# VHH binders against q84jc2, part 303

Target 1, 232 residues: q84jc2
Amino acid sequence: MSKMRNLVEEKFLEFYESWVIQLELYLHQLLIAHNNNTMSETELRHLISKLTTHHKAYYTAKWAAIREDVLAFFGSVWLNPLENACSWLTGWKPSMVFRMVDRLRKSRVVLVEAQVKKLEELRVKTKFDEQKIEREMERYQVAMADRKMVELARLGCHVGGESVMVVEAAVRGLSMGLEKMVKAADCVRLKTLKGILDILTPPQCVEFLAAAATFQVQLRRWGNRRHYVTHS
Key: E = the ipSAE of ESMFold2; O = the ipSAE of OpenDDE; V2 = 0.75 times the mean of E and O plus 0.25 times the DockQ between their complexes.

## First folded at step 18 (VHH)

Design ma11 (framework vhh_7aqx_2; at its last look DockQ between E and O 0.33; V2 from the best seeds 0.00; counts 0 for: pae E 5.8 > 2)
Fold by ESMFold2, look of step 18:
Structure ma11 (fold): chain B 232 residues (1-232), chain A 125 residues (1-125)
Amino acid sequence: as target 1 above (232 residues)
Amino acid sequence: QVQLQESGGGLVQAGGSLRLSCTTSGFTFSDYAFSWFRQAPGEEREFVGAISWSGGSTDYADSVKGRFTISRDNAKNTFYLQMNSLKTEDTAVYYCAADWIAEVLEGSPSEYDYWGQGTQVTVSS
């Protein structure tokens, strides 16, 4: 399986580098739109659609890669240590984006009461979905530990190819369960993103997307610079 | 406006077959996962089966596994349920539902963004 992990890691590293560069280009467009008081709703919705499509493309590539090697996404070689440390099931914890929404409310984003109510409902739903995933992951980890211990004990009684096949079956079971959990987490991430964009007005969506892209780009930049300094 | 429209329901004898269709409009069909749910009178909606956004995964309720098959045709914007070896307990209103970019197929109705109005399937002895 080390060959599949190397292939998956190499392919996705190439994809991710290109994806981040394109995100930076879209961020530039978002920042221009953020400061432009005369852009039409049509122009703003077009830009929002570009960002939505870009995020969908990330998950399309990720889910294809996860089928080949889900473990590559735990401690990913294409992420710096700071980015990896922020991972909850291979990505940002979905509810974390509400901290960004709250910070935007203290700056330029003025929300009417109807929007505030809908955002709170979405926040509660998102946290509920996170808890469901955490409970299922905990249940899977218990089942995996029990099954893994039994199979490891049995390996002491077997030599040759049969022992390798039993270990490979256990690894396949682990990978299938992790794939399910990672995809479930990613779906909550996408539903939360869509939910926020549906509640916000187009100018507010542009400001939110700019803040989100800025955070992601800055986390990568700061993590890379800190890593370079500590190793020089 | 987003619309999901079921068709193909009707009366069928036990042991028979039906094919349901869910035709969609108002969104990009290829961006959605689709599921079938059913509801008998006085009961809650029950998951029947689903197909992922990518088309790479299908899941079925235990009660229909091996008898029902789901598929999607992105070119026709249509999602299908082939029902074989029908039983009287399959009698229900069948609903199609759509969920944006869902790769993991959940059986909970609360996870779906859009719903059809339903089509009646009646299986007689």
Scores: ipSAE 0.049, ipTM 0.485, lowest interface PAE 5.8, mean pLDDT 79
Fold by OpenDDE, look of step 18:
Structure ma11 (fold): chain B 232 residues (1-232), chain A 125 residues (1-125)
Amino acid sequence: as target 1 above (232 residues)
Amino acid sequence: QVQLQESGGGLVQAGGSLRLSCTTSGFTFSDYAFSWFRQAPGEEREFVGAISWSGGSTDYADSVKGRFTISRDNAKNTFYLQMNSLKTEDTAVYYCAADWIAEVLEGSPSEYDYWGQGTQVTVSS
């Protein structure tokens, strides 16, 4: 049985479907660029900029949506179960991308010592930031049994006009905390992405972005096949 | 070389208006979100407002909501702070800042990539 979706879920689902389609198109361009050693640095940088703009568009839309209903992103009906299972706090885990960078190192990509050092520093920082967010989430989760939640629990069996207002207020309070955590996580994601792109050369960036996009697209495809999920 | 330069500051009477500009160079303007901060004498630097990459989202400190407006012009590599209904309490050095991450929306403390030198705004009674 398909769950009824709220307006935020429906809108974001539509957005995300379109966004993924565009990502696939960019992936194609990235792959072409990767296989074409004749592209100029300017051309490569232009392509990289397109991808970064595309990702920023996602977060722009996401942050607008979470202001309305952050809880929608903890269900993420636009994702299949596999995608959801691989999600960390409503998105990709920042530290995961360093594995993609490591893949580059194992390929024909040669990183100079200075790059390796900077990447390692970034990795450490990213992990630290992740842990910080996780600690905050733990604190938040433990604190969920606060006065508001107790009141919510008390009223849970007595749905009435006044009760509904109290429940809504309680939920709003919870949502605000969650929204902060989600935004914090997204900041770590974007910082990590920017950090990597600043360290890598344009050709390396293209390869990295291609790998990342490939992973995202394939994860979606695999999940859809496995669970027979169609979002349209 | 990255540069952010504020302009438009000065002396204005309470109730008046000023428009600050921040002109940028040395980076891709469209890739960045922008913010305004201010610092009064003896006070800490405080968030005034921010505008997203696309310009579709803005955020303001409660103290300036409804009075201040931030906008950006990608063609000119410039973003603005329109200040209306100015109060004596708005007296400060105003700084513009650029951030690739845009993590400072909603006035949260963050590390910005680039900062301007600041421009003085004085509101007299």
Scores: ipSAE 0.387, ipTM 0.726, lowest interface PAE 1.6, mean pLDDT 89
ESMFold2 (binder alone), look of step 18: mean pLDDT 79; pTM 0.799

Design ma12 (framework vhh_7aqx_2; at its last look DockQ between E and O 0.44; V2 from the best seeds 0.00; counts 0 for: pae E 5.4 > 2, unsure alone 63.9 < 65)
Fold by OpenDDE, look of step 18:
Structure ma12 (fold): chain B 232 residues (1-232), chain A 125 residues (1-125)
Amino acid sequence: as target 1 above (232 residues)
Amino acid sequence: QVQLQESGGGLVQAGGSLRLSCTTSGFTFSDYAFSWFRQAPGEEREFVGAISWSGGSTDYADSVKGRFTISRDNAKNTFYLQMNSLKTEDTAVYYCAADWIAYVLEGSPSEYDYWGQGTQVTVSS
């Protein structure tokens, strides 16, 4: 809380607070839809589209912010410690959502064999993509101890004047790599989400999205209570 | 049936301008993000630029920043690449691409759902 925030952090914090409020409203609608068996397929699809649009808005904002300062997202001052602890490369772990899908299977939702098969294929693919990103990230992290970082370390305690430009260049290089990793991770997130939504029926999608939104909202609430965090 | 069709390519002198169009059909236009790629002879296909779902955000390769602009028209199911201050190095086949997900992933053409057939752009000295 005592951390000085930069402009990117402040702007995104404001955005995210508003975004979460809207998510809660959509969650309410999802829950109503889930409990209302009289809603038409068209109505359900409309609701699903609203949620997907909402998520796309988040990533649009995120990627714009990352372009300015990707490092802000590795601190994520708009998240509480619990949310941060559950984060994988600045967001939710893609493979985690299959736990929510499994929840559907254990509920009154019946998935046909074809759906189960497709979901399993998607799970495998998602896991593979995650691992690929993790390997790249590991490689990147190991490579951080390169010439640029050594130079940065050497100059770190004596940074001033002409040395500032060298430091800035080094930081830019690091940031570019991180930005690439974050975007790759986000791609896997969105592909996984899209994949699931393509496999599920509209009613199933609504239930899935409700579960996902519930988890996100509750995680935030739990974390805020536990750590007495206020973002405003 | 999903279709993406490029148009507007041709021969232009260095310093000139072209406007490429990509007309789409077979999917909900507003649900997709769009990108332009290009491929010169003997070279790999490279990212040119992208536009977000809402059109509020764009991203460009460094080589074209400040010269190229991407826009979209939802009413026409068409998005565009405005190319200004063209250079000989811009000579390539230009491809339009669509994806529900990918918007800002340079160097990952395999991630895109749909592709056009390409249109030739030749910039003469």
Scores: ipSAE 0.329, ipTM 0.698, lowest interface PAE 1.6, mean pLDDT 89
Fold by ESMFold2, look of step 18:
Structure ma12 (fold): chain B 232 residues (1-232), chain A 125 residues (1-125)
Amino acid sequence: as target 1 above (232 residues)
Amino acid sequence: QVQLQESGGGLVQAGGSLRLSCTTSGFTFSDYAFSWFRQAPGEEREFVGAISWSGGSTDYADSVKGRFTISRDNAKNTFYLQMNSLKTEDTAVYYCAADWIAYVLEGSPSEYDYWGQGTQVTVSS
């Protein structure tokens, strides 16, 4: 309760609550399309386009907000503790989506050999990009930690305006590096999503998007019911 | 049918300015991010800069930061590169490219969906 919300956090909280409500409405449409085999390929492609547009709208708003305050996205006030615990670099881990595809394949979706091969190639590329970002993040954090440790030792020997300037410079550098890494992770998320949707047929895309939206909605509902008292 | 066409190239003195245009057709312009690449004689095609589908995020190669500005005009389906303080090292064929995802970070030419034919920019001393 001693944690104060700034303007960026309050604006994004309002956006995110609306965004999730709309995601739930699209989930309803996905489930109707899944349960009723009456939609044409064109109608399915329009529904898929609505979902991809909705996801891109999230990143448009996010990238605007991280320009103002990237730290708000680490331990976000608009997510419950369960949602925050499941985050990798402020969002879902790109490689995790392939576990969802694998689960669907075992229970609901039949993939032809050509699709399986393309999905395997995409999985390898996604994991490579993910690991590259993790290595870049590690190198940046190690370099920052070395600099911070030296400055903390220096602060222990004296106090004054110089220590404030050094801390401000370190925080500024950290924020710039974090913004870069968050955007890089988001680009991998979007390319992975697009890659999967390009490989799958429209009915298969509906199945996948329904599963993904269901997981996100249920994670929020479970976290709110068991760990978080609902309040404004 | 998707088409990208560059225009605005030419001969310019060092220190001068040019504005390149990339006019597009055959797809929904607002769904795509756009990039400029360039290729000097005997070199590989290299990234110059990019702008996201929303126009809210841009990225530039270090060699052009502060001198080049990328913009888009959704009403005209056109993507621009404003080049200021031109140097002889900027001499190249400039290509516009479109991709569904914005490349805020360095991107590979092989990952772009659509390409223009190129326009020559020559900067003389």
Scores: ipSAE 0.183, ipTM 0.601, lowest interface PAE 5.4, mean pLDDT 81
ESMFold2 (binder alone), look of step 18: mean pLDDT 78; pTM 0.791

Design ma13 (framework vhh_7aqx_2; at its last look DockQ between E and O 0.51; V2 from the best seeds 0.00; counts 0 for: pae E 6.3 > 2, unsure alone 64.6 < 65)
Fold by ESMFold2, look of step 18:
Structure ma13 (fold): chain B 232 residues (1-232), chain A 125 residues (1-125)
Amino acid sequence: as target 1 above (232 residues)
Amino acid sequence: QVQLQESGGGLVQAGGSLRLSCTTSGFTFSDYAFSWFRQAPGEEREFVGAISWSGGSTDYADSVKGRFTISRDNAKNTFYLQMNSLKTEDTAVYYCAADWIAMVLEGSPSEYDYWGQGTQVTVSS
């Protein structure tokens, strides 16, 4: 079971590298738009649309990869994935984005009362959706453990071959459910993004998208720095 | 104002075909995923099929797989349901729906933001 990265992981990571490079180019456009008060609302909405399309393209590629091998998006130990799944299904926790909105309010972005009220409603909805996903994943973990225990008891033996067959069948059943759950989590992420962009004005959306792009680029840089240190 | 307008419903003989259309206005069509739902008298609205915002992913209810095909035409702001080999149990009011992402392709009706008014499809024995 000493498996390095599989082909699905490698192809998705190649896509991700290109995706981040394009995101950096969009970040430059967002920063120019932020500093240029002569851009029309139509021009700003077009740039915002480019960013939302870029984010949706990430999930399109991810879902294609998940159909091939959902477990490629988890750790290398099969018996552990569901125990860690509630830390969040292959991505950032959707509600974390509201901390970024809050920081922007303190420094640069001024929101009217109606926007603040709508953002709080969206925050509550996002947390509710997160909790639904967490409950479903917990129930699936319990159901898998119970089913595994029943199958082992029915075999009534400790022969490695039979136990491995039952575990492999359970893992295949798990993959079908995990694909659904990962897509559901991604839906919450995208609906939260859309909700924020619908509440903010176009200039405020540019500020938010620039902050989000900056954060994502910084995560890549931190990963590269860690890789370099561990490689050298 | 967002509008979805269905057309193409009617009466058809079992084994026949119909093509439903849903034209849209009031939003950027290419940003949305689309779905068809149907509702028979006395029953809950049920999922028929969906197509992603890019058109690259489709999904269908098991009862219609192989007989129904959903497609979209971004140039016409229209998406379609081609229904072949119709059966009497396909009789229902068909609704088109739109959502910005529709990530849960077999989602419940509550996951869709916008709805059409419905068009009657009646399949006679």
Scores: ipSAE 0.073, ipTM 0.523, lowest interface PAE 6.3, mean pLDDT 76
Fold by OpenDDE, look of step 18:
Structure ma13 (fold): chain B 232 residues (1-232), chain A 125 residues (1-125)
Amino acid sequence: as target 1 above (232 residues)
Amino acid sequence: QVQLQESGGGLVQAGGSLRLSCTTSGFTFSDYAFSWFRQAPGEEREFVGAISWSGGSTDYADSVKGRFTISRDNAKNTFYLQMNSLKTEDTAVYYCAADWIAMVLEGSPSEYDYWGQGTQVTVSS
């Protein structure tokens, strides 16, 4: 709490804290379901739907927030340093989830050949899309030394009302580019997630979601302990 | 069978208003986000706007911000494009589209899952 936070940061921090708490509750349910072989397909699908809805809520909130201040997500004060270090363009790396899928294969989960093939296709596509975004981001970063940034640098040496307005305009322009990159990344995340869930059976989905949620929750816990970070 | 059907298009004078509807079937309406696109003659199809799963969030192209509004009615499996202060430049075929993540598909490497056939909107001077 040593840094001043803007309104977007404060609001999203509050949201995220609540969101994580709810995620933990869902994780508990996922684990129960995973260990309960008596649950019906309908029940499993209902649980999966709750989780997907929960994730959709996150991105709904995120996208609303980035419209106001996308730069807030490049600092992400609601995350601890470990979480931030593991972030790719303000979120989880899409291709990472395939490692979780691989974990399923090493467990008692048997994937049929058709599933394996589809997952591989999805993996290839996901990686391709990631690389495309990274190239665009690189281009953007190189281009940052453009007219606007030069002007920003020049104006930074002068204090005045007019200068401030010009600087703000320049920053807005830059933010628009960043917002596009963030949205593109989120698109790949959600498409990847949806793709996986479409390929897996309901029991497999539950196991996958449990693994993903576990990783997220534990990463947060580990990071908080290591850095004594409390967001509440 | 998935279906998206646009309605409400037509001829309107500049400054006027139209309300387009997109009626859907063949999938769980509440699970999807939705978008509107438009295509003028000789031009590429362009993004108009999108609405989130819950309807609590919307996104619009800069060219239509403040004039166009997207809404959804889950009970009717229908979402809408309210177009106010129409300009001649708004003349186009308007398409509705559905995707699990429609809200973020603009500029995305991904494409929408489902499309309507389009409805003509003509704005006269």
Scores: ipSAE 0.352, ipTM 0.712, lowest interface PAE 1.6, mean pLDDT 89
ESMFold2 (binder alone), look of step 18: mean pLDDT 78; pTM 0.787

Design ma14 (framework vhh_7aqx_2; at its last look DockQ between E and O 0.84; V2 from the best seeds 0.00; counts 0 for: pae E 6.6 > 2)
Fold by OpenDDE, look of step 18:
Structure ma14 (fold): chain B 232 residues (1-232), chain A 125 residues (1-125)
Amino acid sequence: as target 1 above (232 residues)
Amino acid sequence: QVQLQESGGGLVQAGGSLRLSCTTSGFTFSDYAFSWFRQAPGEEREFVGAISWSGGSTDYADSVKGRFTISRDNAKNTFYLQMNSLKTEDTAVYYCAAEWIADVLEGSPSEYDYWGQGTQVTVSS
């Protein structure tokens, strides 16, 4: 039985489908650029900028949607079960991208010592930030059985207009905490990406972005095939 | 070279208003979220408020909610702190800060990329 989707879910689903299609197009361009050693630095930077802008668009849309209903992102009906299973706090885990960077190092990409050092520093910082968020989430989860939730549970047993209002207020309070956590996580994601792109050369950036986009697109494809999920 | 410069500080009587400005250069203004912090003598630096990179959301410390408003002008590479109904407790050095692609930030100074030098705000009784 298909779960009824709320308006936020429907809108974001539509957005995300379009966004992924565009990502695939950019992925194609990234791959071409990666295989074409004749592209100028200016051209590469332009391509990188397009991808960065594309990602900015995603988070702009996400944060707008979160303001309306952050809980929609904890179900994420626009993602298949595999994508959801791989999600950390409504998105990719920031520290994961360093594995992609490591992959670059194992390839023909030569990182200079200065880059390696900076990447390591960034890795440490990213991990620290992740842990901080996780601690906050733990605190939040433990605190769920607070007065508000107890009241919610109590009122949930009674049907009435006044009770509904109180319940809604309680849910709003809870949602605000979640929203903060999600946004914090997204900030770590974006900072991590920015950090990596600042450290890498344009050709290296293109390769990194290609790898990241490939992973995202393939994860979606694999999940869709496995679970027979069609979002359209 | 990245620069953030605060202006608009000064002496004001309790109940009065001030408008602080932070003028920026050396980076893409539209890509950054902006925040205001303040530090009173002998106190730790505290979060005052923030505006998202898109300008679609703002956040304020409880102590200033309803009195302070943050806005941004991308065309001028400047963001503002409108302070109304000022109290003696608002006396502090006010700092502006910038963070790349962030929405609402709660008061961790370590997360910001750039800082201003600060401007003194003194509220007299």
Scores: ipSAE 0.185, ipTM 0.609, lowest interface PAE 2.7, mean pLDDT 89
Fold by ESMFold2, look of step 18:
Structure ma14 (fold): chain B 232 residues (1-232), chain A 125 residues (1-125)
Amino acid sequence: as target 1 above (232 residues)
Amino acid sequence: QVQLQESGGGLVQAGGSLRLSCTTSGFTFSDYAFSWFRQAPGEEREFVGAISWSGGSTDYADSVKGRFTISRDNAKNTFYLQMNSLKTEDTAVYYCAAEWIADVLEGSPSEYDYWGQGTQVTVSS
């Protein structure tokens, strides 16, 4: 891919590598908590809070970085190709997390009817918000293409500094629109996560967080194994 | 219980300044993004500006850019709207609003979890 990385990419690569290592450490704690049925509710809530804080730290760092260079997050250098292929607007697709919830529901974990109703309401809201973002992205892309085509036609009529200013304006407009869409998608991700954790009991939250972290870690490991084996 | 309370409104002459405060309780302040909205008589609530829960992003309506500044003080559980160069069209009831983990560039009132009761700002010519 790129043989050179800009400052934003280098800084976020360092951050992300550390962040994933800490996620793996939390996953170990989640798996211990999952296997230890005698952990107190206070201990479980503390662990859930650590995971929530860890995810908030990721988005804090990400939103700071996208202000500088949102394009770095489309085809990120800190992700392997499998991880990048699974991305929707620079992250996991909010509606897909409910497949993980569905698998937990089919196991020996029992959800009461009130939880099932609330989860379905959240699923519908999440899908609605996701579709709003997709529609806005489509409208934005059409508007940018129309504006860029008009300005490029003007380039055929003008030479010099005005052409540079038109191109710069088009690029600036695209970056601003992408930043807006990425932040909107991240907000849906965070609200979906919080919504699920608010509906589930603390033991169920530990199981959900363990499944989510396992999936993320396995996707990274399997992508790295296949990627480097097939390239070597 | 969650409470948001605006203060600092009042009567001011055009060109003047006011500082609004929104004091909060009943939630972890640092987990929330905050916004100011305003509503003139007979109009819908209008977005004024927002600050992200991280404090790293702010956004403002075009009508107030360069004149209004939003800030937050996590130690006091309070966020602020500094209004400078006030105009008669800024006359409205100003509301603070909170949304869990949000970074809102354009806000609909339906996106917010909690609201204050409002404070009147009146700008006379």
Scores: ipSAE 0.020, ipTM 0.452, lowest interface PAE 6.6, mean pLDDT 81
ESMFold2 (binder alone), look of step 18: mean pLDDT 80; pTM 0.808

Design ma15 (framework vhh_7aqx_2; at its last look DockQ between E and O 0.44; V2 from the best seeds 0.00; counts 0 for: pae E 9.4 > 2)
Fold by ESMFold2, look of step 18:
Structure ma15 (fold): chain B 232 residues (1-232), chain A 125 residues (1-125)
Amino acid sequence: as target 1 above (232 residues)
Amino acid sequence: QVQLQESGGGLVQAGGSLRLSCTTSGFTFSDYAFSWFRQAPGEEREFVGAISWSGGSTDYADSVKGRFTISRDNAKNTFYLQMNSLKTEDTAVYYCAAYWIADVLEGSPSEYDYWGQGTQVTVSS
């Protein structure tokens, strides 16, 4: 049997498919820029701006959609199971991008001492913000578990429409709390991305963005080969 | 060049209202989250409230919650602080601040990319 999709899921699936296709096109441009040592700083900054704008467009669409249905982003129909398994609060863990920076430093990107210091400061702040979000999520989960136990006891005493109203109120409360947590995580992701791009030189930014886009595209391609279930 | 300019400050009697504006230029307004801060003489700059770049979230300091409201008008590149039920403790220089891409701000002033010059609000007894 196929999973039923609501309007939010259908709309975001269409958006995301187009968004990833465009990311792949930008990745091609990033790889050309990396291999073309004659590209000017202005041309590199323009390409970096395109990628930044593309990521902002994703979050613009995402935040509109989570206002309508944040739960759709926990186990999303537009992501394959591998992509969903790699998610931390509906996206990559913010500090994971520093793993990409570290790999680039070891293989091809030379950073000056001032850049290294700034990147370490940003890494510490990003990890601190992650821990703050994790503590807030734990607090929310505890509060929800307590509320859920009360609701289960009350549902044991109810039959009918009042039980539906209690469940609907609980879902609304969960949705609001999760929306706040998802937006907080997304803010850390965006601030970390911007922080890295502000510290790196334009050629270094192109290499970083190429690595990040490559990871995202490859994760999707690899996971898609295993996603489909035959229904015959 | 990036510019943030506060306006609407002045002298007001306790219990009164003021509306502050922060007009911006030199960047894409819709890409930024905005906050209001205030600073009384001899005190540290204090968070007042913030609005996300999407407009979907606002947050306020406990001392102003229920009395102050932040809003934004992307068409005018301006965001606002509506201040009601003013108290003498609200007397300060009010600053608008911007940082690139955020939903809710709980951080310190050092996290902001751009600051306005400030506008004086004086609440008389």
Scores: ipSAE 0.011, ipTM 0.319, lowest interface PAE 9.4, mean pLDDT 79
Fold by OpenDDE, look of step 18:
Structure ma15 (fold): chain B 232 residues (1-232), chain A 125 residues (1-125)
Amino acid sequence: as target 1 above (232 residues)
Amino acid sequence: QVQLQESGGGLVQAGGSLRLSCTTSGFTFSDYAFSWFRQAPGEEREFVGAISWSGGSTDYADSVKGRFTISRDNAKNTFYLQMNSLKTEDTAVYYCAAYWIADVLEGSPSEYDYWGQGTQVTVSS
């Protein structure tokens, strides 16, 4: 709370607050749809489309902000400590959503064998992709003590005048690497989401999206209560 | 039925230009990011460039930066690869690919949802 926020942080914080409010509204609609067995497939697909569009808006905003300052997302001042603790490379862990899929299987939702098989394949693929990204991130982190960082460290104590440009160049280089990692992670997120939605029927999609939205909203609420965090 | 179809390939002299097109159908064009890949004989398929679903971001392989440009036309369900200052090294089969609501990524070919059949580009000396 005492941290001075830059312009990117402030703008994205404002965006995210509004985005979450809208998510809560959609969650309400999802829950109604889930409990209403009379809704047509067309209606359900429309609702699903609204949610996917909403998520597209988030990533559109995120990636725009990342271009300006990717480092803002490694602090994520718009999130409470609990949300941050549960974050993987500035977002939700892709493989986590399969827990929500498992919830469907334990509910009244019946998945056919073909769906189960496809979901398992997707799970394996998702996990593989996560690991690949983690290895790359590890490599990047190990390489942090490279020439650029050494130069930055050397100049850091005496930064001024002509040295400023060198420092800025070094920081830009680091940021580019991080941006790549974040985008890669988001790629896996979106791929996983798309994969799940393609496998599930519209009613199942609604239930899945409701579960996901519920988790996100409740995590925020729990974290806010626990840490007495206000973002406004 | 999902379809991606490349066109515009052919024979061109070094230093010349070509414009490839990828026409799509069977999915919501505006929801997808698009990429171009190429594969030379005996070589692995390599990333050429990509454009985000919004069209606001593009990315290119270092080997084609400054020479190639990707654009999209949502009204025509088509995206393009403008290739200028072509080199003999650009000779390959060019493939278009689609990825659902993804930003511009150099990503692995296995990450893309749909692929075209490819179009041959030959650059002569």
Scores: ipSAE 0.380, ipTM 0.720, lowest interface PAE 1.4, mean pLDDT 89
ESMFold2 (binder alone), look of step 18: mean pLDDT 80; pTM 0.804

